# VHH binders against p19838r805to892: the designs that were tried, part 14

Target 1, 88 residues: p19838r805to892
Amino acid sequence: QGDMKQLAEDVKLQLYKLLEIPDPDKNWATLAQKLGLGILNNAFRLSPAPSKTLMDNYEVSGGTVRELVEALRQMGYTEAIEVIQAAS
Key: E = the ipSAE of ESMFold2; O = the ipSAE of OpenDDE; V2 = 0.75 times the mean of E and O plus 0.25 times the DockQ between their complexes.

## First folded at step 10 (VHH; framework vhh_8k46_1)

Design t2 (at its last look DockQ between E and O 0.81; V2 from the best seeds 0.68)
Fold by ESMFold2, look of step 10:
Structure t2 (fold): chain B 88 residues (1-88), chain A 121 residues (1-121)
Amino acid sequence: as target 1 above (88 residues)
Amino acid sequence: AVQLQASGGGFVQPGGSLRLSCAASGFTFSSYIMGWFRQAPGKEREFVSAISGSGDYTYYAESVEGRFTISRDNSKNTVYLQMNSLRAEDTATYYCAAKPDHGYVSRYDYWGQGTQVTVSS
């Protein structure tokens, strides 16, 4: 069951910024793969805000904050995890 | 040098149609996502549409979906925007832009000068 709407908008905005850096391992495309949304990367890369488009798709698909944190952990993206965990 | 030259703008009545073109040079056209953006006076520039380097994938802003069609001709290094059912709110300067069609690249680095579209009675 999804609970992504529990994340505050400012937390989501911080995550979008963190996922838009030019890093081959810590980016929105890698996160999409970890979340099982990799086939949608063909659409995400064309959108004006790939990180937001990814996260919106994840949310409407019933994604959970717990799964998001686990995917970020698998990417080694500690700063992104800290942003989420600081918000409780 | 990279050049993007947009053309095809003009004055049109509500419900009318226009076709914009953007001719590109100075880069490998088929390796770049091409996008259309627009900006009305006093407003932020907004995304309109994008098309993958191959032309196989397209994306549209919600406000234009079903009315606008993006296409490209890689043999002519040109991207197009067919605009149908035009409304007053579509009045803006329309810009073409390009970014590498590489996995996680988000920023458009090349921008054209724009072409004016004015929709009024």
Scores: ipSAE 0.507, ipTM 0.791, lowest interface PAE 1.2, mean pLDDT 91
Fold by OpenDDE, look of step 10:
Structure t2 (fold): chain B 88 residues (1-88), chain A 121 residues (1-121)
Amino acid sequence: as target 1 above (88 residues)
Amino acid sequence: AVQLQASGGGFVQPGGSLRLSCAASGFTFSSYIMGWFRQAPGKEREFVSAISGSGDYTYYAESVEGRFTISRDNSKNTVYLQMNSLRAEDTATYYCAAKPDHGYVSRYDYWGQGTQVTVSS
């Protein structure tokens, strides 16, 4: 449910910021693992914007907004979920 | 004090090659990801390439993939950018940058002075 392309750019930007905070449990690397993209974390880590690189790859791989929300839920990242839901 | 000193820039014709170097000091070099960025006049700074602290992993922007090669010599505290098959659109000021190679660090913390690369016939 929900093509990642349907997320507005401002929503994505907010998510990028939330995923780059210094929280060991609420970061892009943890999200990547939840989304099954953890094997790419070395590439994401080297990139200039890991959260954006992750999201771009997730979108290209056919990831859905529903799965993204579920992953964030598993992380307990309520604020990130709210950003997505507020835009829906 | 942290210092990143880039060199190797210059003028080259399309299809030519250049090799940039960045000498680092003031931090544990092998514990840092080293990256190259570039900025052309009137354009935003863009990522070019990065290499992990150990050198085991590299990452490239799509625009330079297959043409540029990043490497490092930790015994010399130096990162290199071999630029082959240069194009006019590669013209920019190139910057060396560093960020910790641990955890989930996003932003590059250290930046050096730029070195100009001009590709023109």
Scores: ipSAE 0.772, ipTM 0.897, lowest interface PAE 0.5, mean pLDDT 95
ESMFold2 (binder alone), look of step 10: mean pLDDT 85; pTM 0.842

Design t3 (at its last look DockQ between E and O 0.78; V2 from the best seeds 0.69)
Fold by ESMFold2, look of step 10:
Structure t3 (fold): chain B 88 residues (1-88), chain A 121 residues (1-121)
Amino acid sequence: as target 1 above (88 residues)
Amino acid sequence: AVQLQASGGGFVQPGGSLRLSCAASGFTFSSYIMGWFRQAPGKEREFVSSISGSGDYTYYADSVEGRFTISRDNSKNTVYLQMNSLRAEDTATYYCAAKPDHGYVSRYDYWGQGTQVTVSS
């Protein structure tokens, strides 16, 4: 299984906020595409908490923190990477 | 000004059905996700269901999936919630809400007045 459970809840909450901004290079929809979950974006946007729904789907699919950081790196999202790495 | 007016609530026995309506005005209806929320006394408001601006996609809370159906008629600026197999725990004030149909927006900015649904025997 993945290791997303290693992220503290406050780190996850920070990530949700960082991903729910108007910047198209740094939003949850672009992250979903980088994680191979873009086909589910219609469901994510309709959920009550799109970034949490994305992250929950990624976690139950066996996603890893390493792959998450790699996707954020491809997006150039340095602040999100720093939040994760400060907790490790 | 924006107006969302929910109606169709009432008193119903367990296992019964109700159909809620929410009439909208003051914004471009087809460009907005419409949602239903509910709040019971002493509890926080919770998500029930949502539908995309076009009507092509829907989402349901686990507690209502299979029993409730959301739909919309963009020619009448109205969203509906068909509620079947009602249970006591469905008792709440039901609110309709709207947010822009964008991939990054999580927050509902427009809210209706609510309609009371009471399921009791």
Scores: ipSAE 0.525, ipTM 0.807, lowest interface PAE 1.2, mean pLDDT 90
Fold by OpenDDE, look of step 10:
Structure t3 (fold): chain B 88 residues (1-88), chain A 121 residues (1-121)
Amino acid sequence: as target 1 above (88 residues)
Amino acid sequence: AVQLQASGGGFVQPGGSLRLSCAASGFTFSSYIMGWFRQAPGKEREFVSSISGSGDYTYYADSVEGRFTISRDNSKNTVYLQMNSLRAEDTATYYCAAKPDHGYVSRYDYWGQGTQVTVSS
């Protein structure tokens, strides 16, 4: 449910920022693993903006907003979920 | 003390080549991702390329893909940027940077002094 393309750019930007914080449990690398994209973490890490690169790849791979929210929920990242839900 | 010393910049005509070098000291070189960034006057600093600690993985900005090649020699604590087919828009001050090659680190810890690259006919 929910095409990632439907997320507004400002929402994505907020998510990027939240995923770049120095939290060992609430970061882009952990999210990538939850989304099944952990094998690409080397590439993401080498990119200039890992969280954005992750989200772009997730979108291109056909990822859904529902699955993103579920992954964030598994991470306990309430703030990130709220950003998405507030825009819905 | 950590030090990143870049060199190799200069003047070159469009279509020419330059090779930048960045000598590192003060940290475990092979445990760090090395990156190149550049900043042109009036523009924001932009990512150019990066290479993993082992050298097995590389990443390039779309604007330089196919023209630039990043490499490293861990025995010399040096990272290189081979720049071919240079364009006027490649004109910028180029910076070498380092960040840990582990975890989820996005921010570069160390930055060197810039080296000027000017591409002009």
Scores: ipSAE 0.802, ipTM 0.914, lowest interface PAE 0.5, mean pLDDT 95
ESMFold2 (binder alone), look of step 10: mean pLDDT 85; pTM 0.848

Design t4 (at its last look DockQ between E and O 0.90; V2 from the best seeds 0.67)
Fold by OpenDDE, look of step 10:
Structure t4 (fold): chain B 88 residues (1-88), chain A 121 residues (1-121)
Amino acid sequence: as target 1 above (88 residues)
Amino acid sequence: AVQLQASGGGFVQPGGSLRLSCAASGFTFSSYVMGWFRQAPGKEREFVSAISGSGDYTYYAESVEGRFTISRDNSKNTVYLQMNSLRAEDTATYYCAAKPDHGWVSRYDYWGQGTQVTVSS
């Protein structure tokens, strides 16, 4: 439900920032694990923008906005969910 | 004090090669990701390559993939960037950077002074 391509660029940018805050439970690495992409975390980590690299890979792999929101919900990352929902 | 000292830049013709070096001090070298960035005049700084603390993992920008090779020697606290098949668009000031190799760290903490690479016929 919901192609990642449907998310506006400004929404993605906001998510990138939220996923790079200094919170051990609310970061891109945790999200990657929730999305089943944790095996790529070494690559993401070495990239210049891990959160963006993660989301780009998620999109390319056919990930959905619904699954993204669910992953964020499991993380308890309400603010990130609100960013997505506000744009919908 | 943390220090990153890059060297190896210079003038080269298209198709040529250069090898950059970055000597690090002031931190536990093997516990840090080492990266290379570059900035051309009038352009934003861009990522080039990075290597994990152990050297087991590497990452490259698409623009340099297959042409550049990053490596490190932890016994010398040095990271290298072998640049082959150089192009005019590789012309830039190259910077060495470091960030902790643990967890979810995204931002590079340490930056060195740049070394100029000029590719021109």
Scores: ipSAE 0.730, ipTM 0.881, lowest interface PAE 0.5, mean pLDDT 95
Fold by ESMFold2, look of step 10:
Structure t4 (fold): chain B 88 residues (1-88), chain A 121 residues (1-121)
Amino acid sequence: as target 1 above (88 residues)
Amino acid sequence: AVQLQASGGGFVQPGGSLRLSCAASGFTFSSYVMGWFRQAPGKEREFVSAISGSGDYTYYAESVEGRFTISRDNSKNTVYLQMNSLRAEDTATYYCAAKPDHGWVSRYDYWGQGTQVTVSS
């Protein structure tokens, strides 16, 4: 069901960087909440790479690129959406 | 001046145990995530474990889960790593590190000098 493996590794690396800036609205913890993974933020924040850990969990759970883009839209994170769309 | 002083390393045979300690000063200890990292010669530094400021949440690298236990004592400003069932592959310099316990902070700002753990016959 999930299709996150369709995103190239370099796209994922760009997303990790965008999600780890010190911005209260445009960060991995907010994205986790939008993706329904907010309960796991206690674990994500302790991992060595929280945005990667979030994205790996989302992918293993069957997450889709469409839902990821929608979550980023709800966050107003146009830059992150553009990274995904430029690769499509 | 922030200081993180790791201790408790040594030479141990495979299957043995060690307990590492890291004494902290110069910041509000209970407001920081504490982490353990390690680096073997010629290898990149790798994550071992982390514990939340309150001590309520922990995280472990897969390679150590079930063998290592992280804990903290906020009254002593000290984080610990209990290392059981040690293997030769655990040989490394072990470093403690600290980062603010905020919802999106990823980078560790403070690093200790490390303590050597050597597992060999």
Scores: ipSAE 0.466, ipTM 0.768, lowest interface PAE 1.5, mean pLDDT 90
ESMFold2 (binder alone), look of step 10: mean pLDDT 85; pTM 0.840

Design t5 (at its last look DockQ between E and O 0.72; V2 from the best seeds 0.64)
Fold by OpenDDE, look of step 10:
Structure t5 (fold): chain B 88 residues (1-88), chain A 121 residues (1-121)
Amino acid sequence: as target 1 above (88 residues)
Amino acid sequence: AVQLQASGGGFVQPGGSLRLSCAASGFTFSSYVMGWFRQAPGKEREFVSAISGSGDYTYYAESVEGRFTISRDNSKNTVYLQMNSLRAEDTATYYCAAKLDHGYVSRYDYWGQGTQVTVSS
Protein backbone atom coordinates (compact mmCIF):
# COMPACT_ATOMS: atom_id res chain seq x y z
CA GLN B 1 0.00 0.00 0.00
CA GLY B 2 1.38 3.28 -1.13
CA ASP B 3 4.07 3.96 -3.66
CA MET B 4 7.00 5.83 -2.18
CA LYS B 5 6.68 8.21 -5.09
CA GLN B 6 3.44 9.38 -3.55
CA LEU B 7 5.21 10.83 -0.54
CA ALA B 8 5.64 14.55 -0.86
CA GLU B 9 9.17 15.87 -0.98
CA ASP B 10 8.71 17.87 2.21
CA VAL B 11 7.65 14.70 4.01
CA LYS B 12 10.76 12.94 2.79
CA LEU B 13 12.92 15.83 3.93
CA GLN B 14 11.41 15.64 7.38
CA LEU B 15 12.07 11.91 7.49
CA TYR B 16 15.67 12.41 6.41
CA LYS B 17 16.22 14.77 9.32
CA LEU B 18 14.61 12.41 11.81
CA LEU B 19 16.77 9.52 10.63
CA GLU B 20 20.06 11.40 10.82
CA ILE B 21 20.03 11.71 14.59
CA PRO B 22 22.60 9.62 16.47
CA ASP B 23 20.04 7.45 18.23
CA PRO B 24 21.10 3.79 18.27
CA ASP B 25 17.49 2.66 17.89
CA LYS B 26 16.06 5.41 15.70
CA ASN B 27 18.53 5.95 12.90
CA TRP B 28 18.78 5.30 9.18
CA ALA B 29 20.99 2.26 9.67
CA THR B 30 18.45 0.54 11.90
CA LEU B 31 15.70 1.41 9.45
CA ALA B 32 17.74 -0.02 6.59
CA GLN B 33 18.03 -3.30 8.46
CA LYS B 34 14.28 -3.40 9.10
CA LEU B 35 13.68 -2.79 5.41
CA GLY B 36 16.06 -5.55 4.32
CA LEU B 37 18.67 -3.15 3.00
CA GLY B 38 21.14 -3.47 5.86
CA ILE B 39 23.75 -5.08 3.63
CA LEU B 40 24.09 -1.70 1.95
CA ASN B 41 24.74 0.22 5.15
CA ASN B 42 28.49 0.38 4.57
CA ALA B 43 27.76 2.08 1.29
CA PHE B 44 25.04 4.32 2.70
CA ARG B 45 27.25 5.64 5.47
CA LEU B 46 29.80 6.81 2.91
CA SER B 47 27.22 8.97 1.19
CA PRO B 48 26.73 12.59 2.22
CA ALA B 49 23.15 11.87 3.30
CA PRO B 50 22.73 8.27 4.41
CA SER B 51 19.03 8.62 5.20
CA LYS B 52 18.29 10.03 1.77
CA THR B 53 20.45 7.42 0.08
CA LEU B 54 18.55 4.73 1.96
CA MET B 55 15.17 6.15 1.02
CA ASP B 56 16.17 6.52 -2.61
CA ASN B 57 17.32 2.92 -2.77
CA TYR B 58 14.21 1.75 -0.98
CA GLU B 59 12.04 3.56 -3.47
CA VAL B 60 13.96 2.20 -6.46
CA SER B 61 13.66 -1.31 -5.07
CA GLY B 62 9.88 -0.99 -5.02
CA GLY B 63 9.41 -0.36 -1.34
CA THR B 64 6.01 0.75 -0.10
CA VAL B 65 4.90 3.39 2.36
CA ARG B 66 3.09 0.69 4.31
CA GLU B 67 6.27 -1.30 4.78
CA LEU B 68 8.14 1.85 5.71
CA VAL B 69 5.61 2.68 8.40
CA GLU B 70 5.75 -0.89 9.70
CA ALA B 71 9.53 -0.74 9.91
CA LEU B 72 9.35 2.56 11.77
CA ARG B 73 6.76 1.06 14.09
CA GLN B 74 9.09 -1.81 14.91
CA MET B 75 11.70 0.81 15.75
CA GLY B 76 9.23 2.60 17.99
CA TYR B 77 9.85 5.77 16.01
CA THR B 78 6.46 7.34 16.58
CA GLU B 79 7.51 10.80 15.49
CA ALA B 80 8.58 9.52 12.07
CA ILE B 81 5.32 7.66 11.65
CA GLU B 82 3.37 10.77 12.54
CA VAL B 83 5.18 12.74 9.85
CA ILE B 84 4.04 10.23 7.25
CA GLN B 85 0.51 9.93 8.57
CA ALA B 86 0.01 13.68 8.83
CA ALA B 87 0.63 13.94 5.11
CA SER B 88 -1.85 11.21 4.23
CA ALA A 1 44.91 22.58 11.37
CA VAL A 2 43.09 20.33 8.97
CA GLN A 3 44.22 20.61 5.39
CA LEU A 4 43.07 18.89 2.22
CA GLN A 5 45.05 19.64 -0.90
CA ALA A 6 43.70 18.34 -4.18
CA SER A 7 45.64 18.08 -7.43
CA GLY A 8 45.60 16.36 -10.79
CA GLY A 9 42.92 18.35 -12.53
CA GLY A 10 43.32 19.57 -16.07
CA PHE A 11 42.04 19.62 -19.61
CA VAL A 12 41.26 16.36 -21.37
CA GLN A 13 39.31 15.19 -24.39
CA PRO A 14 36.22 13.02 -24.12
CA GLY A 15 37.18 9.43 -23.50
CA GLY A 16 40.37 10.50 -21.78
CA SER A 17 41.56 9.87 -18.26
CA LEU A 18 42.70 11.85 -15.26
CA ARG A 19 43.83 10.92 -11.80
CA LEU A 20 43.08 13.23 -8.93
CA SER A 21 44.98 13.19 -5.66
CA CYS A 22 44.15 14.69 -2.31
CA ALA A 23 46.81 15.00 0.36
CA ALA A 24 45.48 15.28 3.88
CA SER A 25 47.00 16.57 7.09
CA GLY A 26 45.96 17.71 10.53
CA PHE A 27 43.85 14.69 11.43
CA THR A 28 44.04 10.92 11.86
CA PHE A 29 43.62 10.05 8.20
CA SER A 30 42.69 6.39 8.61
CA SER A 31 39.82 7.31 10.94
CA TYR A 32 38.09 9.34 8.26
CA VAL A 33 35.97 8.60 5.26
CA MET A 34 37.43 10.40 2.28
CA GLY A 35 35.15 11.63 -0.45
CA TRP A 36 35.13 13.43 -3.74
CA PHE A 37 32.53 15.95 -4.77
CA ARG A 38 32.18 18.11 -7.82
CA GLN A 39 30.42 21.29 -8.82
CA ALA A 40 29.78 22.48 -12.32
CA PRO A 41 28.90 26.09 -13.13
CA GLY A 42 25.27 26.80 -12.39
CA LYS A 43 24.77 23.44 -10.72
CA GLU A 44 24.73 22.26 -7.16
CA ARG A 45 27.62 20.42 -5.63
CA GLU A 46 27.17 16.70 -6.10
CA PHE A 47 28.64 13.62 -4.51
CA VAL A 48 31.02 11.61 -6.69
CA SER A 49 32.62 8.89 -4.58
CA ALA A 50 33.80 7.98 -1.12
CA ILE A 51 36.00 5.40 0.56
CA SER A 52 36.00 4.18 4.15
CA GLY A 53 38.89 4.78 6.52
CA SER A 54 40.28 1.30 6.06
CA GLY A 55 39.65 1.35 2.33
CA ASP A 56 37.45 -1.74 2.54
CA TYR A 57 34.30 -0.01 1.33
CA THR A 58 33.62 2.33 -1.53
CA TYR A 59 30.57 4.13 -2.84
CA TYR A 60 29.95 5.82 -6.16
CA ALA A 61 27.35 8.08 -7.65
CA GLU A 62 25.47 6.34 -10.43
CA SER A 63 26.75 8.87 -12.93
CA VAL A 64 30.36 7.76 -12.43
CA GLU A 65 29.94 4.10 -11.52
CA GLY A 66 32.12 1.89 -13.68
CA ARG A 67 34.22 4.82 -14.91
CA PHE A 68 35.72 6.24 -11.72
CA THR A 69 37.70 4.41 -9.06
CA ILE A 70 38.43 5.77 -5.63
CA SER A 71 41.36 4.50 -3.59
CA ARG A 72 43.52 5.58 -0.71
CA ASP A 73 47.01 5.15 0.68
CA ASN A 74 46.91 5.66 4.40
CA SER A 75 50.70 5.57 4.62
CA LYS A 76 50.73 8.69 2.48
CA ASN A 77 47.57 10.29 3.85
CA THR A 78 46.30 10.49 0.30
CA VAL A 79 43.05 9.66 -1.47
CA TYR A 80 42.86 9.20 -5.22
CA LEU A 81 40.20 9.37 -7.87
CA GLN A 82 40.97 7.60 -11.11
CA MET A 83 38.66 9.00 -13.75
CA ASN A 84 38.37 7.02 -16.98
CA SER A 85 36.13 7.40 -20.00
CA LEU A 86 35.61 11.03 -19.18
CA ARG A 87 32.61 12.84 -20.58
CA ALA A 88 31.79 16.47 -21.15
CA GLU A 89 29.32 16.32 -18.26
CA ASP A 90 32.18 15.40 -15.93
CA THR A 91 33.47 18.93 -16.33
CA ALA A 92 33.48 20.52 -12.90
CA THR A 93 35.54 21.68 -10.00
CA TYR A 94 36.36 18.63 -7.92
CA TYR A 95 36.64 18.81 -4.16
CA CYS A 96 38.14 16.46 -1.63
CA ALA A 97 36.24 16.07 1.63
CA ALA A 98 36.47 14.13 4.88
CA LYS A 99 34.22 12.96 7.68
CA LEU A 100 34.67 10.70 10.66
CA ASP A 101 34.27 7.03 9.83
CA HIS A 102 31.46 5.94 12.06
CA GLY A 103 27.84 5.06 11.45
CA TYR A 104 26.18 8.26 12.57
CA VAL A 105 28.07 10.94 10.67
CA SER A 106 26.17 12.38 7.75
CA ARG A 107 27.80 15.54 6.44
CA TYR A 108 31.38 15.87 5.38
CA ASP A 109 33.03 18.35 7.72
CA TYR A 110 36.38 19.07 6.09
CA TRP A 111 36.76 20.41 2.60
CA GLY A 112 39.77 21.18 0.44
CA GLN A 113 40.32 23.61 -2.35
CA GLY A 114 38.89 22.57 -5.68
CA THR A 115 40.77 21.30 -8.70
CA GLN A 116 39.32 22.02 -12.13
CA VAL A 117 38.55 19.20 -14.51
CA THR A 118 37.56 20.19 -18.04
CA VAL A 119 36.47 17.60 -20.55
CA SER A 120 36.12 19.06 -24.02
CA SER A 121 36.94 18.23 -27.61
Scores: ipSAE 0.750, ipTM 0.893, lowest interface PAE 0.5, mean pLDDT 95
Fold by ESMFold2, look of step 10:
Structure t5 (fold): chain B 88 residues (1-88), chain A 121 residues (1-121)
Amino acid sequence: as target 1 above (88 residues)
Amino acid sequence: AVQLQASGGGFVQPGGSLRLSCAASGFTFSSYVMGWFRQAPGKEREFVSAISGSGDYTYYAESVEGRFTISRDNSKNTVYLQMNSLRAEDTATYYCAAKLDHGYVSRYDYWGQGTQVTVSS
């Protein structure tokens, strides 16, 4: 069902960095909430790489790139959307 | 000034047990995630385990889950790592570290000097 495999590894690495900035609106915890994974934030924040842990869980759960872009749009995270779109 | 003092390392046979301690000072201990990391010579530092400020949530690297237990005593400002069923692969310098237990914080800002664990027959 999910199509996160179409994102290249270097695109995912860029996204991890963008989600780790110290910004109250443009961070991995906010993205998790937008993707319906907010209940897992207690585990994500304890993991060694919260943004990667979030994204891996999203992919395993059948998440789509379309829904990821929509969540980023709701966060106003144009820079992250551009990273995904530049790879297409 | 912030200080993290790890102790309890030593030499142990495979299958044995060891308990590490890390005493903290200079910050509000219960407001910090405490983590254990390890580094073998010539390798990158790797995550072992972490525990939330309250102690209610824990996380383990897959390689140690079921064998290691992280715990904390906030009245003593100390985090522990109980290591059971030790293997040669667990040989490393073990470091405790602290990061603010707040929202989306990912960086560990405070690091201890480490304690050596050597597992060999």
Scores: ipSAE 0.488, ipTM 0.781, lowest interface PAE 1.4, mean pLDDT 91
ESMFold2 (binder alone), look of step 10: mean pLDDT 84; pTM 0.834

Design t6 (at its last look DockQ between E and O 0.83; V2 from the best seeds 0.71)
Fold by OpenDDE, look of step 10:
Structure t6 (fold): chain B 88 residues (1-88), chain A 121 residues (1-121)
Amino acid sequence: as target 1 above (88 residues)
Amino acid sequence: AVQLQASGGGFVQPGGSLRLSCAASGFTFSSYVMGWFRQAPGKEREFVSAISGSGDYTYYAESVEGRFTISRDNSKNTVYLQMNSLRAEDTATYYCAAKPDHGYLSRYDYWGQGTQVTVSS
């Protein structure tokens, strides 16, 4: 449910910021693992914006907003979920 | 004091090659991701390539993938960018940058002076 393309750019930007923090439980690397993209983390971390690179790859791979929210829920990242839900 | 000194820029025709070098000092080189960025006049700075501290992992912008190769020699505290099949759109000032190799942050801590690359017939 929900094509990632349907997320507004400002929502994505907010998510990028929330995911680029030094919290090991709430960062882009943890999210990547939850989304099944953890094998790409070495590539992501070398990119200029790991969270954006992750999201772009997730979108290209056919990821859904529903699955993204579920992954964030597993991480307990309520603030990130709220950003997505507020835009819905 | 941290220092990043880039060199190797110049004028080249389309299809030509250049090799950039960046000599680093003032920090534990092997513990840092080394990256290359570029900025053309009137455009925003864009990522080109990066290499992990150990050199085991590399990443490239799509625009340079297959044409550019990043490498490093930790014994010389130097990172390289081999640029092949150069195009006019590769024309830019190229910058060497460094960030800690712990992976969570996107921001590069250190930046060197730019070296000009001009690709033109």
Scores: ipSAE 0.735, ipTM 0.876, lowest interface PAE 0.5, mean pLDDT 95
Fold by ESMFold2, look of step 10:
Structure t6 (fold): chain B 88 residues (1-88), chain A 121 residues (1-121)
Amino acid sequence: as target 1 above (88 residues)
Amino acid sequence: AVQLQASGGGFVQPGGSLRLSCAASGFTFSSYVMGWFRQAPGKEREFVSAISGSGDYTYYAESVEGRFTISRDNSKNTVYLQMNSLRAEDTATYYCAAKPDHGYLSRYDYWGQGTQVTVSS
């Protein structure tokens, strides 16, 4: 099962900010697709905190930090990966 | 100029109902997510509900889900909030807001002046 609770709160907050930018490739909607949660994007975009809503759903679904990093790598989102790695 | 005009607030007893309206002008209404927010005195503004530009998708805060229904009429440039089973904790100024649909940002660009809802015995 997942290990997303191992990410510190301040790391998660940094990730939310990095995922809520006007970039067609480096955003929460693209991450959701890579994590297999893309069908929920209609709900995420209506949520008051789309990145947090995505990440909470991923955590509840048993998501892992390893899969998160791999999805970010597939997006080319080196900045987000570095935030996770700097905290480890 | 963009304008969002909320109306329909008032005084109601617990368990009662109210229907809020928000008339919009100055932007392409069907291209915007419309949202309702509320703020009680001395408290932070909180999210209530949102509806996609097409009206096909909705989202609700847990505290109101099952009691409130958001809807929109794009031919009238108006968003609505049907509020049923009202409770004292629903007392607040209710604001409508708009942000571009299909964007990635959580921030709403346009805000209405608000309408007061008071639920008391």
Scores: ipSAE 0.607, ipTM 0.832, lowest interface PAE 1.0, mean pLDDT 92
ESMFold2 (binder alone), look of step 10: mean pLDDT 85; pTM 0.846

## First folded at step 11 (VHH; framework vhh_8k46_1)

Design u1 (at its last look DockQ between E and O 0.76; V2 from the best seeds 0.70)
Fold by ESMFold2, look of step 11:
Structure u1 (fold): chain B 88 residues (1-88), chain A 121 residues (1-121)
Amino acid sequence: as target 1 above (88 residues)
Amino acid sequence: AVQLQASGGGFVQPGGSLRLSCAASGFTFSSYVMGWFRQAPGKEREFVSSISGSGDYTYYADSVEGRFTISRDNSKNTVYLQMNSLRAEDTATYYCAAKPDHGYLSRYDYWGQGTQVTVSS
């Protein structure tokens, strides 16, 4: 029962774009590992929208915005954090 | 030059089956995720299914899961889509596509010209 539904859709779309890059410090695969979802990375990779599939799984699993921000902080991904925090 | 040649489409009655093939050339086939997409007139192209370069992992859109099976034969550089229990809503042009298996992008790099599947009573 997380609170990911509280993020606006345009914020989520910005996050998907920020995470679909080849940089291993800032990609969706590394975020998945930080969120404890790394075992699902083969499914995410094969889905039509890997970042969205990761984020949907995180939301259904009861993930919180606070934990998402902490994972992004551990990655050093300041731009992604700012997108989330500007929406609050 | 990269080529993806889809074939096996046709006319079929509801409940019927078809097997699509997509022959690939011009890239290292086993290093690419292969995907099937479809587009009906006036609609956006939609994802159908994908398969990893090795063939070990597959993914299906909810609308086709349980009815369609993707497979590949890396010795023939060919990906397949077995379509069972076909319905009128499956009518579309079916496209095969390829993206690097180790990439992190959602975008597919290469696209075939498609093959028509028409399901009508």
Scores: ipSAE 0.571, ipTM 0.828, lowest interface PAE 1.2, mean pLDDT 91
Fold by OpenDDE, look of step 11:
Structure u1 (fold): chain B 88 residues (1-88), chain A 121 residues (1-121)
Amino acid sequence: as target 1 above (88 residues)
Amino acid sequence: AVQLQASGGGFVQPGGSLRLSCAASGFTFSSYVMGWFRQAPGKEREFVSSISGSGDYTYYADSVEGRFTISRDNSKNTVYLQMNSLRAEDTATYYCAAKPDHGYLSRYDYWGQGTQVTVSS
């Protein structure tokens, strides 16, 4: 069972912004692949807010904050990790 | 020069139908996601629907799902929005937009002029 509900809305908003940058290595699509949701990337990219759509699906799928941080760590996205850790 | 020319707007009663068209030029049409957005007076512009470059994938806002259908004809460089079962809350200026069809960018690079849709008794 996931615990993404523990992340405050303002933290999620910050993450959305960080994940929608024109960096081929640090974006929502790469994160989706790390989280095992890459098969949904076509749906995500066609949505109005890909990062939000990804995170919502991750939460509904039972994702955890721990796994999210691990995925971001694999991406080397230190800034995104710090946003999550600062809220803990 | 890039151009997006929308048409098909008008005045209809609730329950009616309209079909919007957007003719594109100045870019490789099949390599772009085409989207429809709308903005009502005093409200923020909102996403309505989008379709992939190949037309194989579509996405809809919850508010229009099951009532609107997006499609495209790449041979005509045109994207369409079939709007059925129209409601008063669908009243807005509708905009056609385009963004590159690749893996991660969410910003739409090109925007057309709006076409007015008014649903009223």
Scores: ipSAE 0.781, ipTM 0.897, lowest interface PAE 0.5, mean pLDDT 95
ESMFold2 (binder alone), look of step 11: mean pLDDT 85; pTM 0.852

Design u2 (at its last look DockQ between E and O 0.80; V2 from the best seeds 0.73)
Fold by ESMFold2, look of step 11:
Structure u2 (fold): chain B 88 residues (1-88), chain A 121 residues (1-121)
Amino acid sequence: as target 1 above (88 residues)
Amino acid sequence: AVQLQASGGGFVQPGGSLRLSCAASGFTFSSYVMGWFRQAPGKEREFVSSISGSGDYTYYADSVEGRFTISRDNSKNTVYLQMNSLRAEDTATYYCAAKPDHGYMSRYDYWGQGTQVTVSS
């Protein structure tokens, strides 16, 4: 049972920017793999907003903020975790 | 210099078809995602469709899926949009755009001037 609606829109916008950088470890494609959505990465890449498309798919599939934070922790993405935790 | 030249627009009745072309130069075409966007008067530009550098993956906005088909010919440096079952709401200026296929950014770097599509009301 998902709870991604608890994240404010401005938090989500910050996350999209943090995930769309030229970093081989700290990007939306790596996050998608950690969330079990890696098979959809070609679709995310081709969408007009890859990180938003990933996050929307995760939310619709019942994803949780806790699982999102854990995936970001596994990526070592401390800044992204702090954005979520400061708002949550 | 990078150039994207869109063409093939015109006037068509509802239910009709058009095929748009976008000829590209000034970059390695097969290394870029190509996209089509559209903008109606008084509205924001919106995504229509995109295709990977190799041509083997495509993506469509919900409003056009099943009616529009994107394709590319890398030997001609050209991307196409086949538009079938056209509706009045498809009336817009259509733009082609390009971004690197291996990037993580959403922003398209190169834009064409657009071609007008008008579907009769």
Scores: ipSAE 0.612, ipTM 0.836, lowest interface PAE 1.0, mean pLDDT 92
Fold by OpenDDE, look of step 11:
Structure u2 (fold): chain B 88 residues (1-88), chain A 121 residues (1-121)
Amino acid sequence: as target 1 above (88 residues)
Amino acid sequence: AVQLQASGGGFVQPGGSLRLSCAASGFTFSSYVMGWFRQAPGKEREFVSSISGSGDYTYYADSVEGRFTISRDNSKNTVYLQMNSLRAEDTATYYCAAKPDHGYMSRYDYWGQGTQVTVSS
């Protein structure tokens, strides 16, 4: 069972912004692949807010904050990790 | 120069249908995601639907899912929005927009002029 509900909305908003940047290694599509949701990237891409759509699907799928941080760590996205950790 | 010209708006009663068209020029049409957005007076612009460059993938806002159908004809550089079972809350100015079908950004590069859709008894 996931615990993404523990992340405050303002934290999620910050993450959305960080994941929609022109960096091929630090974007929502790469994160989706790390989280095992890459098969949905076409849907995410066509949605009005890919990062939000990804995170919503991750939460519904039972994702955890721990796994999210691990995925971000694999991406080397220190800034995104710090946003999550600062809220903990 | 890039151009997006929307048409097909009008005045209909609830339960009615309209078909919007957006003719595109000035860019490689099949390489772009085409999207429809709408804005009602006093409200924020909201996403309605989008379709991939090839037309193989579509996406809809929850509020229009099952009632609206987006399609495209790449030979005509045109994207369509078939709107069925229209409701009063669908009243808005509808905008056609385009973004590259590569990459991962959500921002649309090109926007057309709006076409008014009014649903009222």
Scores: ipSAE 0.793, ipTM 0.904, lowest interface PAE 0.5, mean pLDDT 95
ESMFold2 (binder alone), look of step 11: mean pLDDT 85; pTM 0.850

